# Ledger of designs, part 2: VHH binders against Type II restriction enzyme HgiCI (hgiCIR)

Target 1, 345 residues: Type II restriction enzyme HgiCI (hgiCIR), of Herpetosiphon aurantiacus (Herpetosiphon giganteus) (p25258)
Amino acid sequence: MNYQRSFEDLEFNAIKWWPQELSATVAEASVLPILISSQDLFISILKLSGTHPEQIFDVINAAQISANLFLKHLVVLADYGGEMIKRLGKEFQEIFPRMDSTLEYYMNYTFKGEQYTYIFKKLPIKGLDNSKLAIDGKAIIEIKPLSDLYRDMIMILLYGSTTEQFNLAGLEKCEIGTILGKNEIIYTYITQKYLYVSRITNGANTNSLGQIAQTYVCDILSKYLPNDYSVTRNGKILLSDLNSQDSTKTSFDILVEFADKKVGIEVSFQVTTNSTIERKAGQARDRQNRMHAHYYWIAYVIDGAGNFERSGAVRAICRYSDCTVAYSESEIAVLAAFIQEKFNA

## First folded at step 4 (VHH)

Design g15 (from f01 with G50S S59K; framework vhh_3k1k_2)
Fold by ESMFold2-Fast, scan of step 4:
Structure g15 (fold): chain B 345 residues (1-345), chain A 121 residues (1-121)
Amino acid sequence: as target 1 above (345 residues)
Amino acid sequence: QVQLVESGGALVQPGGSLRLSCAASGFTFSDYWMRWYRQAPGKEREWVASISSSGGSTKYEDSVKGRFTISRDDARNTVYLQMNSLKPEDTAVYYCARVTFLGSTYYTDYWGQGTQVTVSS
């Protein structure tokens, strides 16, 4: 088995976003984990919804995604926060015109270069906010069916920027409808928007997220490794300086030991771009050389959309490691296979 | 083979009147809602008026309400737009459109080539 990975190999096998198992620890009072766990489904819905402006509703129903969760994805992508939703509700009658005979409100919008008119079925309503739409942290897990209110809100968030009213109540942000059915554009647009959102959300707790990431790797390694192998977080080993008689204790995010054999593992999961991966890359060659001097090995678990924005750093880690894997269970199983092969050689 | 052909566009003085006609062919005209749109230089195409397949329901954009009247003659496969009390801001290319429905969305699947209306002194 070749345990040497290219950047392209890692990126192909990467999950890029937090797995649902970790969101159980972080999910309380946060919507980000549930958004990330449903992101692939959300992307698939957008890819399949390119034929007509309301085709998306049929696809949503077929995909069995809750309407409030789908709406929350649009709100995040459009950067259309709770204050904008309240303003939309308050100013609705000033923003949108009414039909002559029915007095229904409507919007004229563009989809794939053609003009369309959408007639609102439920809006305006009094007190429109995140709570009424069940898109706040407490309510996001509730399964809401696609209702007239959700259809109205989704149409605004998809096509608001293409209306004559685009300069009112932040509607210029509502442009996701312009990319429906466009596979490559959709993927790039969504992942870039989520990188921005994630940076705002978790920039202050990078250290806490690192510990969560390490624990997940330890749990999976424990499933795949023999029970007589020692797996410890923040493990320390005594390594000799190559040009000194002195030995110094060197810490690894995870240390796997059996008898006199050791593998030191570094873990990095960064959803947003962060220079911490460059520090690990800068240390990689020296750490590998020192480990090899004792007949030990060094491995890395590298993932997160933000880390793959630092291609030079990831390539350096791949070059100066004995095994580098991404963050999925199947990738960590490859790491476990590497460890067993080296310990039994 | 679906075709919509507009006619009746002209240069007219403010306060004047024009009747636009749209001759439809290649489909069962009586089954479809019909719409008029207009596009002024440098602006997006704007909906003006709609008429139901039965002719029993009509809808208008606020700025033309009371001045424009949409009607249809299914025997002649023709939709009309009677424009009264014309203003300089009514200057645009006027388009006839066939309308279909998807849920609560009206959308145009066929357009005419347009007819130029100029209101100036």
Scores: ipSAE 0.000, ipTM 0.259, lowest interface PAE 12.0, mean pLDDT 82

Design g19 (from g03 with D31R; framework vhh_3k1k_2)
Fold by ESMFold2-Fast, scan of step 4:
Structure g19 (fold): chain B 345 residues (1-345), chain A 121 residues (1-121)
Amino acid sequence: as target 1 above (345 residues)
Amino acid sequence: QVQLVESGGALVQPGGSLRLSCAASGFTFSRYWMRWYRQAPGKEREWVAGISYSGGSISYEDSVKGRFTISRDDARNTVYLQMNSLKPEDTAVYYCARVTFLGSTYYTDYWGQGTQVTVSS
């Protein structure tokens, strides 16, 4: 059995995005992974929607993106948080005018230098919030069709900055409509805003996502390993310091033990690029050497679209590990086979 | 019941000025977006200027920017077009229009009869 993986082998076997069975748990911990995994589709929709202000609705339907997920992209890019959504609902009648003939509310907005009017079909509604729009972490994975409420909200988030009311209810950042079809601007605008969001929220959410990633690996390993093998999350072992005669306690995301044999496992699943994989890569050689000095083994479970953008780090981990696998159940089963082979040798 | 009545059109020399008025009746004027259009002989009717229900949002066709000013007086149910630095190519019948809406589409549902503006020596 070949347990050595090249970067190319790992990438080929990678899932790159969180497993579907974890989607609800991941979304509840952070909405960023689902946004990043759908970012290319979102950008494509914006690029194809430059001909008419409501063309975007046809493109959304054709692209088969859920309306709530599309709306979530707009609210994060416009920095239009839940408090602002609640105020929009409460103050809607003070913000937007009514037509004389139908008493429908409307907004006048600009698209490519021409003035247009959108007549709201569902707004205003009482109790407007993230939950009603299914854009909170608990509901973001739900597949909502493009309804009149979503059309109303999307129009506000796309064109709010171009309305007469732009300084009311925080509409000044609702400007994505002004760049529709401007392909050279769209990519940079979207990716820069998401990088900023990622930097701000990364630390707090990283611990929760790391715990989810590690727990999944532990569950799969426990399924495939003999019951008498010990599988411990955040396991610590005493390893000799190669620079001294002293021993130090060293932690691994997962520790598998049987009798006097041990395998330390590091887990990384990152859909966005960050420095955590580079830290693991920088430590890989030393950790492998220290484990080998005690006749122990080191393995890694590495996946996520963001990690594969750090090819140098992943290649270093592959080089300085006894086994490196991607995140799927079949890959973790290969890791389990590696452990059994080493423990029975 | 909706009526739009334009006035103020006249013969004026190049570089001169005129103020057009449009008196509206039969609807709640303060709730509607209003536009001015013009049509020269043998040409299609073109949009000239627009003003929001509140007067806060104003837009102009490129050829008239800096020369024309649209305004409204909701107490008198009247929209105005102040035309300065008039040019021979501004010669046209000027129409006042009430703007209405269907989705994102900005269209006129009522037009006035028009007022003739002629710019020549």
Scores: ipSAE 0.000, ipTM 0.134, lowest interface PAE 17.9, mean pLDDT 83

Design k00 (from g01 with D31S; framework vhh_3k1k_2)
Fold by ESMFold2-Fast, scan of step 4:
Structure k00 (fold): chain B 345 residues (1-345), chain A 121 residues (1-121)
Amino acid sequence: as target 1 above (345 residues)
Amino acid sequence: QVQLVESGGALVQPGGSLRLSCAASGFTFSSYWMRWYRQAPGKEREWVAGISSSGGSISYEDSVKGRFTISRDDARNTVYLQMNSLKPEDTAVYYCARVTFLGSTYYTDYWGQGTQVTVSS
């Protein structure tokens, strides 16, 4: 009866972030699940690190977070991609000043309204990249301890926006150090920033994440649907065009069939904001009308904190679908109940 | 009681020179690194120059390098900033500061009251 969800119903039942049971599988395709699962620990470290610019290193050691994982959070929140890290390494001498007598490189930065100077211990080095920092691909799961290189990089990413060189090195978003000791705003700042990050999946194949999302839905549907129902990934249906006499091949992320009955299912799980859901929303009415013309149904599985920031698009999908659910086992079970009801009518 | 007292600030023409002095008292001056900072109206305080306790390590902000010289006289408990080839952009209140260390970060724990430098035609 409640197959027609409102945006508010859907958001209430949403998990917002990747399911815990998928964390290991998604980690092999993307760094995002490891970042999301460690986000509360990362926030806790920031909240405890407000008394001195380098206090954070003691807190990192006490919290038992790997230095590379901590650094990856900063890189993502600062939108400081691999190309910028490579440029930082190549142009370090042009970006940062040296002390006249010792020739050590340094940066002047601000913490709680006071100016500080950090003396680099290891930078510059040749061939600085994501691989050397173990912050991309499968290397992110490696447990790297704090080193002079990690301390140097963390200092740049915490305080870089407060340096004179921020525009030369693209450090304008390296500002997490400015909110240390502002415990009332840290949680909201970090969680909201993650919703708008564009570079969380450095090196990850977006098609792989979509395939993982679809596989999970198929597995749960197969658990709840009768064995004689066909559940096919990337299923295709020949549908007549309403504005012509021609038939076009139309693809669905998942297709459920039994006898002459069909349900086409679209899956979208987006933790960061993008326009992908708006494209699905724009197509929703036409796809529903074409499916109904053949006495078929259309359903959506929509979740992810980023998708719920696109309320207009999600509302359009809810309006132009026969069933829309969020991305949990209990929600997908509602979808399975919908399919059984339609196929047995 | 730590005290840092700056002097030497004045109005000068572009291309002129000034020497700022900072008289320190209330601590063992020879044991501390010292820095000069400046602050223009509506802007944040920025670092200008620094000198180690031994005088062996000296550093400058890029825009003043070659024009400004920091030095110290431990017998007089005084740090100096010699400013040459002054520009309108050098107009600011100049502050003397005592430096302390924690980790690989050094920072200021005491500030002077400041001395006004105005570079104008």
Scores: ipSAE 0.182, ipTM 0.517, lowest interface PAE 3.3, mean pLDDT 85

Design k01 (from k00 with S104D; framework vhh_3k1k_2)
Fold by ESMFold2-Fast, scan of step 4:
Structure k01 (fold): chain B 345 residues (1-345), chain A 121 residues (1-121)
Amino acid sequence: as target 1 above (345 residues)
Amino acid sequence: QVQLVESGGALVQPGGSLRLSCAASGFTFSSYWMRWYRQAPGKEREWVAGISSSGGSISYEDSVKGRFTISRDDARNTVYLQMNSLKPEDTAVYYCARVTFLGDTYYTDYWGQGTQVTVSS
């Protein structure tokens, strides 16, 4: 009764984004969650940086975004992948001219119809790649300050297409500076470029993310449940068809057992919308009926901003479950209390 | 610490008008598309209206076109829904929502707690 949830109740208790303690593990599996969760901050920086060509550095510092995360958003928008970054580094001295006086490399670029010169402070460097810039998986969560190297890279990604060297090392893709301060254009541009984000990041590993989500639930359940209770990932039980002699092996993301009592648990955490939750919803009624036929129970742990865009699926899960909770320690503790109440009844 | 707080829901007679407000905090409001949704008892959540970050692009569900108007005040971090010529079938809890995009996909990542509108007769 206290364990029955409406869609609205569930969403109110949801965290919507991966727990901080999982951020490194999630980032290794996919950079999409960190990019999506930081997208609003990134967009705001672009919107506020339209007054002069280097204003963006002041805005980045004021916004307190890490320089490497900001740079990752730029390389995704520009479609300026690791191969182009390596080529830029290798060919830098052939691409950009040197000042006669200081021997520093520079680029001449255009911003809002006016011509400017940027003098590189750190580039070129040997072995320039994603790892050196901390924009690959595990490193992306590190908080890097806005160093001279990051300033150099950001200037190239913003204004490279406006230079005389625009046809070299993929610089024609580096045009983000042309949309700074243009609110509606920024959203259109971001939407177009993010169509390719999965290709740039090797795509999201949905199987790995699912295992991460399940492990977290198991860890928290183990803290709240008695040690006599078995908690098994990818657990299988033999369920009979109510109207036949046939039995079918049925898998659950998590299976909790004590004596002859069982609770099957399904877990879903999706930060982007997809149809995975609809499959769980479509199976929910049948799975609950078969569990109840054996005097067992079914529960769900449902969270992620994307899953709540599938309101029909989530409502079906809430309707055809004995307990549905969101994805936080306090919510999983409610699930643990449900299990203990049923096993001790 | 994103928060959306709706207000303005009330009991009104058919043909009446209401203005709903949604106060946003904890994010850069001017950077987001905002939407209104509603949910009548026993029915699925339904999209009602949407407004772009600039206010330049506005869209409505067919059943409310010509009767409802969505607007925003970025200085006050507020989105509004002006509801005219209200009908009994407009009775629902109305929710304010924040929208974001990833490629060709949009999703609602934060919701308010809702405000009840009842059109009685």
Scores: ipSAE 0.000, ipTM 0.125, lowest interface PAE 18.3, mean pLDDT 82

Design k02 (from k00 with T105D T108F; framework vhh_3k1k_2)
Fold by ESMFold2-Fast, scan of step 4:
Structure k02 (fold): chain B 345 residues (1-345), chain A 121 residues (1-121)
Amino acid sequence: as target 1 above (345 residues)
Amino acid sequence: QVQLVESGGALVQPGGSLRLSCAASGFTFSSYWMRWYRQAPGKEREWVAGISSSGGSISYEDSVKGRFTISRDDARNTVYLQMNSLKPEDTAVYYCARVTFLGSDYYFDYWGQGTQVTVSS
């Protein structure tokens, strides 16, 4: 019916990635959403960069990806964290050899079975870290052009595993250069590697991202709902237990109230897959039954590429809700229309 | 249908080396990530090493880093675990597992029966 969604309808209306207006706020909480939303572009660049070792730079410029975002993909995939970058900078002169004539540092590396030499254009520099490379916090959303420093770092992270220095510099996982142009394996390799990274970092800033997701829904609802409707984050209501005759306070991500009428709203926006949506799915039937026993309603705002990978959970939520919408302004407007219809009936 | 058969387990002295093999059949081996696990008597099963479908991504449990090397031969449908500098603590039944992805989640849908490695003097 009007406010009921099938899984297919919900996915069709989904944005799957964080809204652009939230980019700065989301980046302050986690870099994963920005990485996942740019993953297809990153993969396309790798697929087109198989002709020679430095072709990647031309493709990056043509694709108009920021150099710091591209570098962050490599850093994450190579598990080359901030402390390793700092150590690389501090020990650079001990790690890499110098040309006799120019005194420039260089690395010997392999690409498609052939030996190449890359001469560093900017490295070494003092105080090399994530901040200087604009690959952490809010800086990740800044549009940095390809510079000599970024070219140097990209070459290390693409081909580092093939260098003589790979053990000394901790570059064992810096191997993306070995699959450039291997279109048949690139997609699977990158998505599987990101799965590993996402699972390790799952939960690090999950609570902060949840608060951001809820705040956005509240802001949009406030635009569409009458001023006399109460919209509360982390709202609690007293509901009777089905079997015990006891009443317990039950929390909802968002609670909308007007007079004696209530709609409880659960919000889930996950760009990576985790167990949170399965838990919500498992609770959905009971929560709906308890709300209905009080003549209240339950709604869900469900989006994110990771949530749609869990089709069984999303289908259960669609089945055991009075209204389920995706995360765009137009979808949240449908939720607002649902609430107004129920409160005025 | 799908089969994983481990071999190469033996009794070795501390400091010795062994190469384990896992022969796969009944599926397109080159399309799957593979992992090695072990289980010592009275202990939980623990992850040892993993290798991506391309062979480009490799990972190890911290206690075996620098001593064990995982590799694959897609022409022979086989994943290997080269174990060097073996310790009594490495005594366990070693299992290989096929990794199946469902979007961003993963699970192990097939396991071998295991091969016994004993490190003792």
Scores: ipSAE 0.000, ipTM 0.092, lowest interface PAE 22.8, mean pLDDT 81

Design k04 (from k00 with L102W T105D; framework vhh_3k1k_2)
Fold by ESMFold2-Fast, scan of step 4:
Structure k04 (fold): chain B 345 residues (1-345), chain A 121 residues (1-121)
Amino acid sequence: as target 1 above (345 residues)
Amino acid sequence: QVQLVESGGALVQPGGSLRLSCAASGFTFSSYWMRWYRQAPGKEREWVAGISSSGGSISYEDSVKGRFTISRDDARNTVYLQMNSLKPEDTAVYYCARVTFWGSDYYTDYWGQGTQVTVSS
């Protein structure tokens, strides 16, 4: 069979935007730099907010931080993810009590050893999620003012661990309110929490969008390829230098091996246009020639709305590859079929 | 409680062989990807070999390909690293690690205590 495609064929099979399964991981990878760049401002707000439990709202307004960005810091530090937020919205009436007279929902919480009651101004609302709060990767850069909804959410995330409902609502880690006014420990506490969150969500190193894209391809290939095929991320091959007779180590995003047979795979998923695809395109002919000299093959997984804006680069990749597919599971299955055909020939 | 216990580390001459074992307990071993890492004094921890939960996908760091073989025995909750043609540069503490699957991403969540391999000329 012929596994070469035109640009038009590839674009037709493209998804152009990240798969739903990866949306949370992609959003987190895109948000982390924004959180890091605003961390000192966030810490400064906490240091200035120790006088009474709602002073933080005055400080947020004075500091000119967007309410959604401030909320995202709390969500990340409390490990209160999107599914927890959805559950909070759906089960709010089961979690929090109501006043007999007004039917308003409330929570009892602790600040500096004193008991307080907060009356919710907007919660509960239907369909509460990251999108409604503008704390997903697409919306985090939007500048949202401190609304009653944000005030309600911030109070839960600051003081939730001190409420009677903390266990029922999964608020055990919502404790940042307990350190307000303890300036000597705030920096250390927040810094340690960010280190812990980073290690849990991204491992020892922050996952890049490229690493996320490559891992997804590896996972799907492993489902479709025979168990005795080796699938390695950042695989290296020793290839002969056609000019000097010296061998050089050449890296591929993914390397698939079986016996003496190899396929090197390059992965690119770009929602916005950038120069990375043009680098791959510029190298494509040389890399294919060097692989073919060893009776190996080269393949590409190319997708993202931004990459298809670079039609010249994508056409070059399609021309100088043995197989080029888009990013869906069905497309990666075509790549797996290509690999099996070549390895069994 | 998750526990990984390595064994088999020893002092060997260059060109020698060793088989490392990692006994796992406290989890469903057959459901997890397993990896071997090593760390020489003053160097960063380096991935050496990996094996999928099914045993079908195996991978090696380039410097050990053809010399090391990773395998697993799910009936015994054990992962192995067979090391042949050992070189002085293979001297390191070798760690067994469990790989956690979170969506499409992989993260190492548990490490063994390590077993010392010394290759001396």
Scores: ipSAE 0.000, ipTM 0.089, lowest interface PAE 24.4, mean pLDDT 81

Design k11 (from k00 with V99L T105D; framework vhh_3k1k_2)
Fold by ESMFold2-Fast, scan of step 4:
Structure k11 (fold): chain B 345 residues (1-345), chain A 121 residues (1-121)
Amino acid sequence: as target 1 above (345 residues)
Amino acid sequence: QVQLVESGGALVQPGGSLRLSCAASGFTFSSYWMRWYRQAPGKEREWVAGISSSGGSISYEDSVKGRFTISRDDARNTVYLQMNSLKPEDTAVYYCARLTFLGSDYYTDYWGQGTQVTVSS
């Protein structure tokens, strides 16, 4: 078996997005992975919805995206947080006008330079929040159909910035309705906003997602490795400094041991770009040299759409590792084969 | 479902020509950058050619520059690789790939299954 991978080989074998069996666990830890993995579908819906202001509902149904996931994209991109949603529910009657004849609430909005009126079908409701909209925690993976409540919320988030009420309701950034069908603009607009969101939200969730990524690798390795091999998360080993006679404990995301043999494994699964892969890349040569000095080996499990945006970092990891694999079960089985080969040599 | 299906691979003599095709389905083809990659026996996969969504930006790996031409037909959802002056070192499995952008860079998110090109006398 060849364990030396190029960036191109690794990318070819990558899954890019979290495995389906981890979807609920990942969603509980962070909403970003499901948003980024569904971003292309979301963008395609926007591109196809330029004919009239409510055409998007037909396109959502045709595209088979869940209404709650579509709504979550709008909420995140408009910076319309849970506290604003609660306030919208509480103050709805003060924000939006009522029709004299039907007592229904409505909003006047603009689409392609023309004025339209939308009549709310379900709003206002008491206790409006993220939970009722299934856009928080693991509820985001639930497949909610396009209901009158979702239609009402989507209309507010698409066109809210064009209403007279925009300032009172905090709808200043609810402007995606103004770019529907503008294919030359949509991709850049959406991706730039997600870049900003990713930068401000990733820090808080890094630890949890890292643990999920590591646990999955440990479970698969334990399935493929002999029972007498120890597989430990956040394992530490004593390594000598190559430039001195001092020794320091060095941690690895995963440590596999049998008798006096060790393989240290670093794991990175990132759907958005960040600096963690660059840190691992910067450390790769030193860590490999120190492991080799003790007749140990170093391996990496690298995947996620965001990591492959950092081609220089991934190439450095491939260069300064004994084995680098992507994140699927078949790829981790290759890692298990590498470990067995080295331990039985 | 996103699908990329390559065709056109064959056995050809040195100096010969081939045209590879990649039929795309399940997405808005005209919105995406497309690439061709290849992998020779016992070697790493390498990028060969790329074309932007508009067709206005085209790039090639140095060893194929002047010999290969990438093009696209958005009406037919197809990207092509015209290969001229073929050399034995062009022998490889050729892969079609879709590029997407996240943040400030691009990456390949879908691959075809490949088509074999063999250049030998």
Scores: ipSAE 0.000, ipTM 0.139, lowest interface PAE 22.1, mean pLDDT 84

Design k14 (from k00 with T100R T105D; framework vhh_3k1k_2)
Fold by ESMFold2-Fast, scan of step 4:
Structure k14 (fold): chain B 345 residues (1-345), chain A 121 residues (1-121)
Amino acid sequence: as target 1 above (345 residues)
Amino acid sequence: QVQLVESGGALVQPGGSLRLSCAASGFTFSSYWMRWYRQAPGKEREWVAGISSSGGSISYEDSVKGRFTISRDDARNTVYLQMNSLKPEDTAVYYCARVRFLGSDYYTDYWGQGTQVTVSS
């Protein structure tokens, strides 16, 4: 069996997005993965929703996106955070006018240069927050239907910047409604906003997502490897320095040991493109040479849509590894087979 | 694309009853106030009845109070006008209309094609 994979082999076997069984854990650590994986669908909905102000509700229903996920895209793009949502709920009656006869609240807004009125169906409600809207933490993975509350919130976030209340309610960036149906403008606007969000959010949560990625690989390996094999996260091994007389302790994301035999494993799962994979690629040759000097082996688990945008780095890792697999359970089982074959040789 | 399609207009005898329907499409019907208007030959279009988005606010022109009832079925995107104790002066083309608000003011922005009601022997 050849455990040396090409870039094309890895990409063919890749899942590109986080496994469904990790969806809650990943969502709790970062909202960015689910937003990026649904971004094309979100953009398509905006592109198809340009004929009248509320057409978007019909398109959302047809597209089968959850209402809370759609709302989260708007919240992120409008920079309308949880504190603003809480304030909107507390001050709603002071922000928006109401009809005397029906007691219904309304907002006047602009769409394609024409003035429109939206009558709120559910707002105001007490205790409005991210949790009630299911747009934070694990709740984002819940599949919420398009309710009157979601319709009200979506209208505010689409058209809020065009209302008289925009300054009082902090709706200055709630402008996506003004570009509905404007295909090229939409794509550029959304992708530019998400690049900005990605830099902030990914930087803050990079370590947590890496730990989640490593834990999953350890769990799967433990299912497929004999109980006698030691599987250790952040394992350290003493390796000879190729340029000195000294030995240095070298860390691996995962270390598998049995008797005097060792396999060091590096794990990278990146849904966004960044330079972390290039650093691993730059280290790959040296790490392989040092492991081989001790009759040890090096393997990599590489996946994520962002990593496959870095073809040069991934090809270098494939070249300077003894085994490289993607992130599915079946791929990690191939890694387990590699380890067993080497330890029994 | 916004459409309002009226139906139910007919020839009826004085004292008779008719139910007019207006089927709405191309917008979120449940979010809008709806109105019925009528126009007799040689006269200006006049308001007849109105209903709020929730159905909680209903209003009528004085000449039809107690005889006409406006209602809505949001599940069917339809507004209705039940017309009882019809009089010859009720003869007109009846129009369904969508109501818009601009601040405290309101206006109608979309109209149906109308349905003819004739009250005569």
Scores: ipSAE 0.000, ipTM 0.128, lowest interface PAE 21.6, mean pLDDT 83

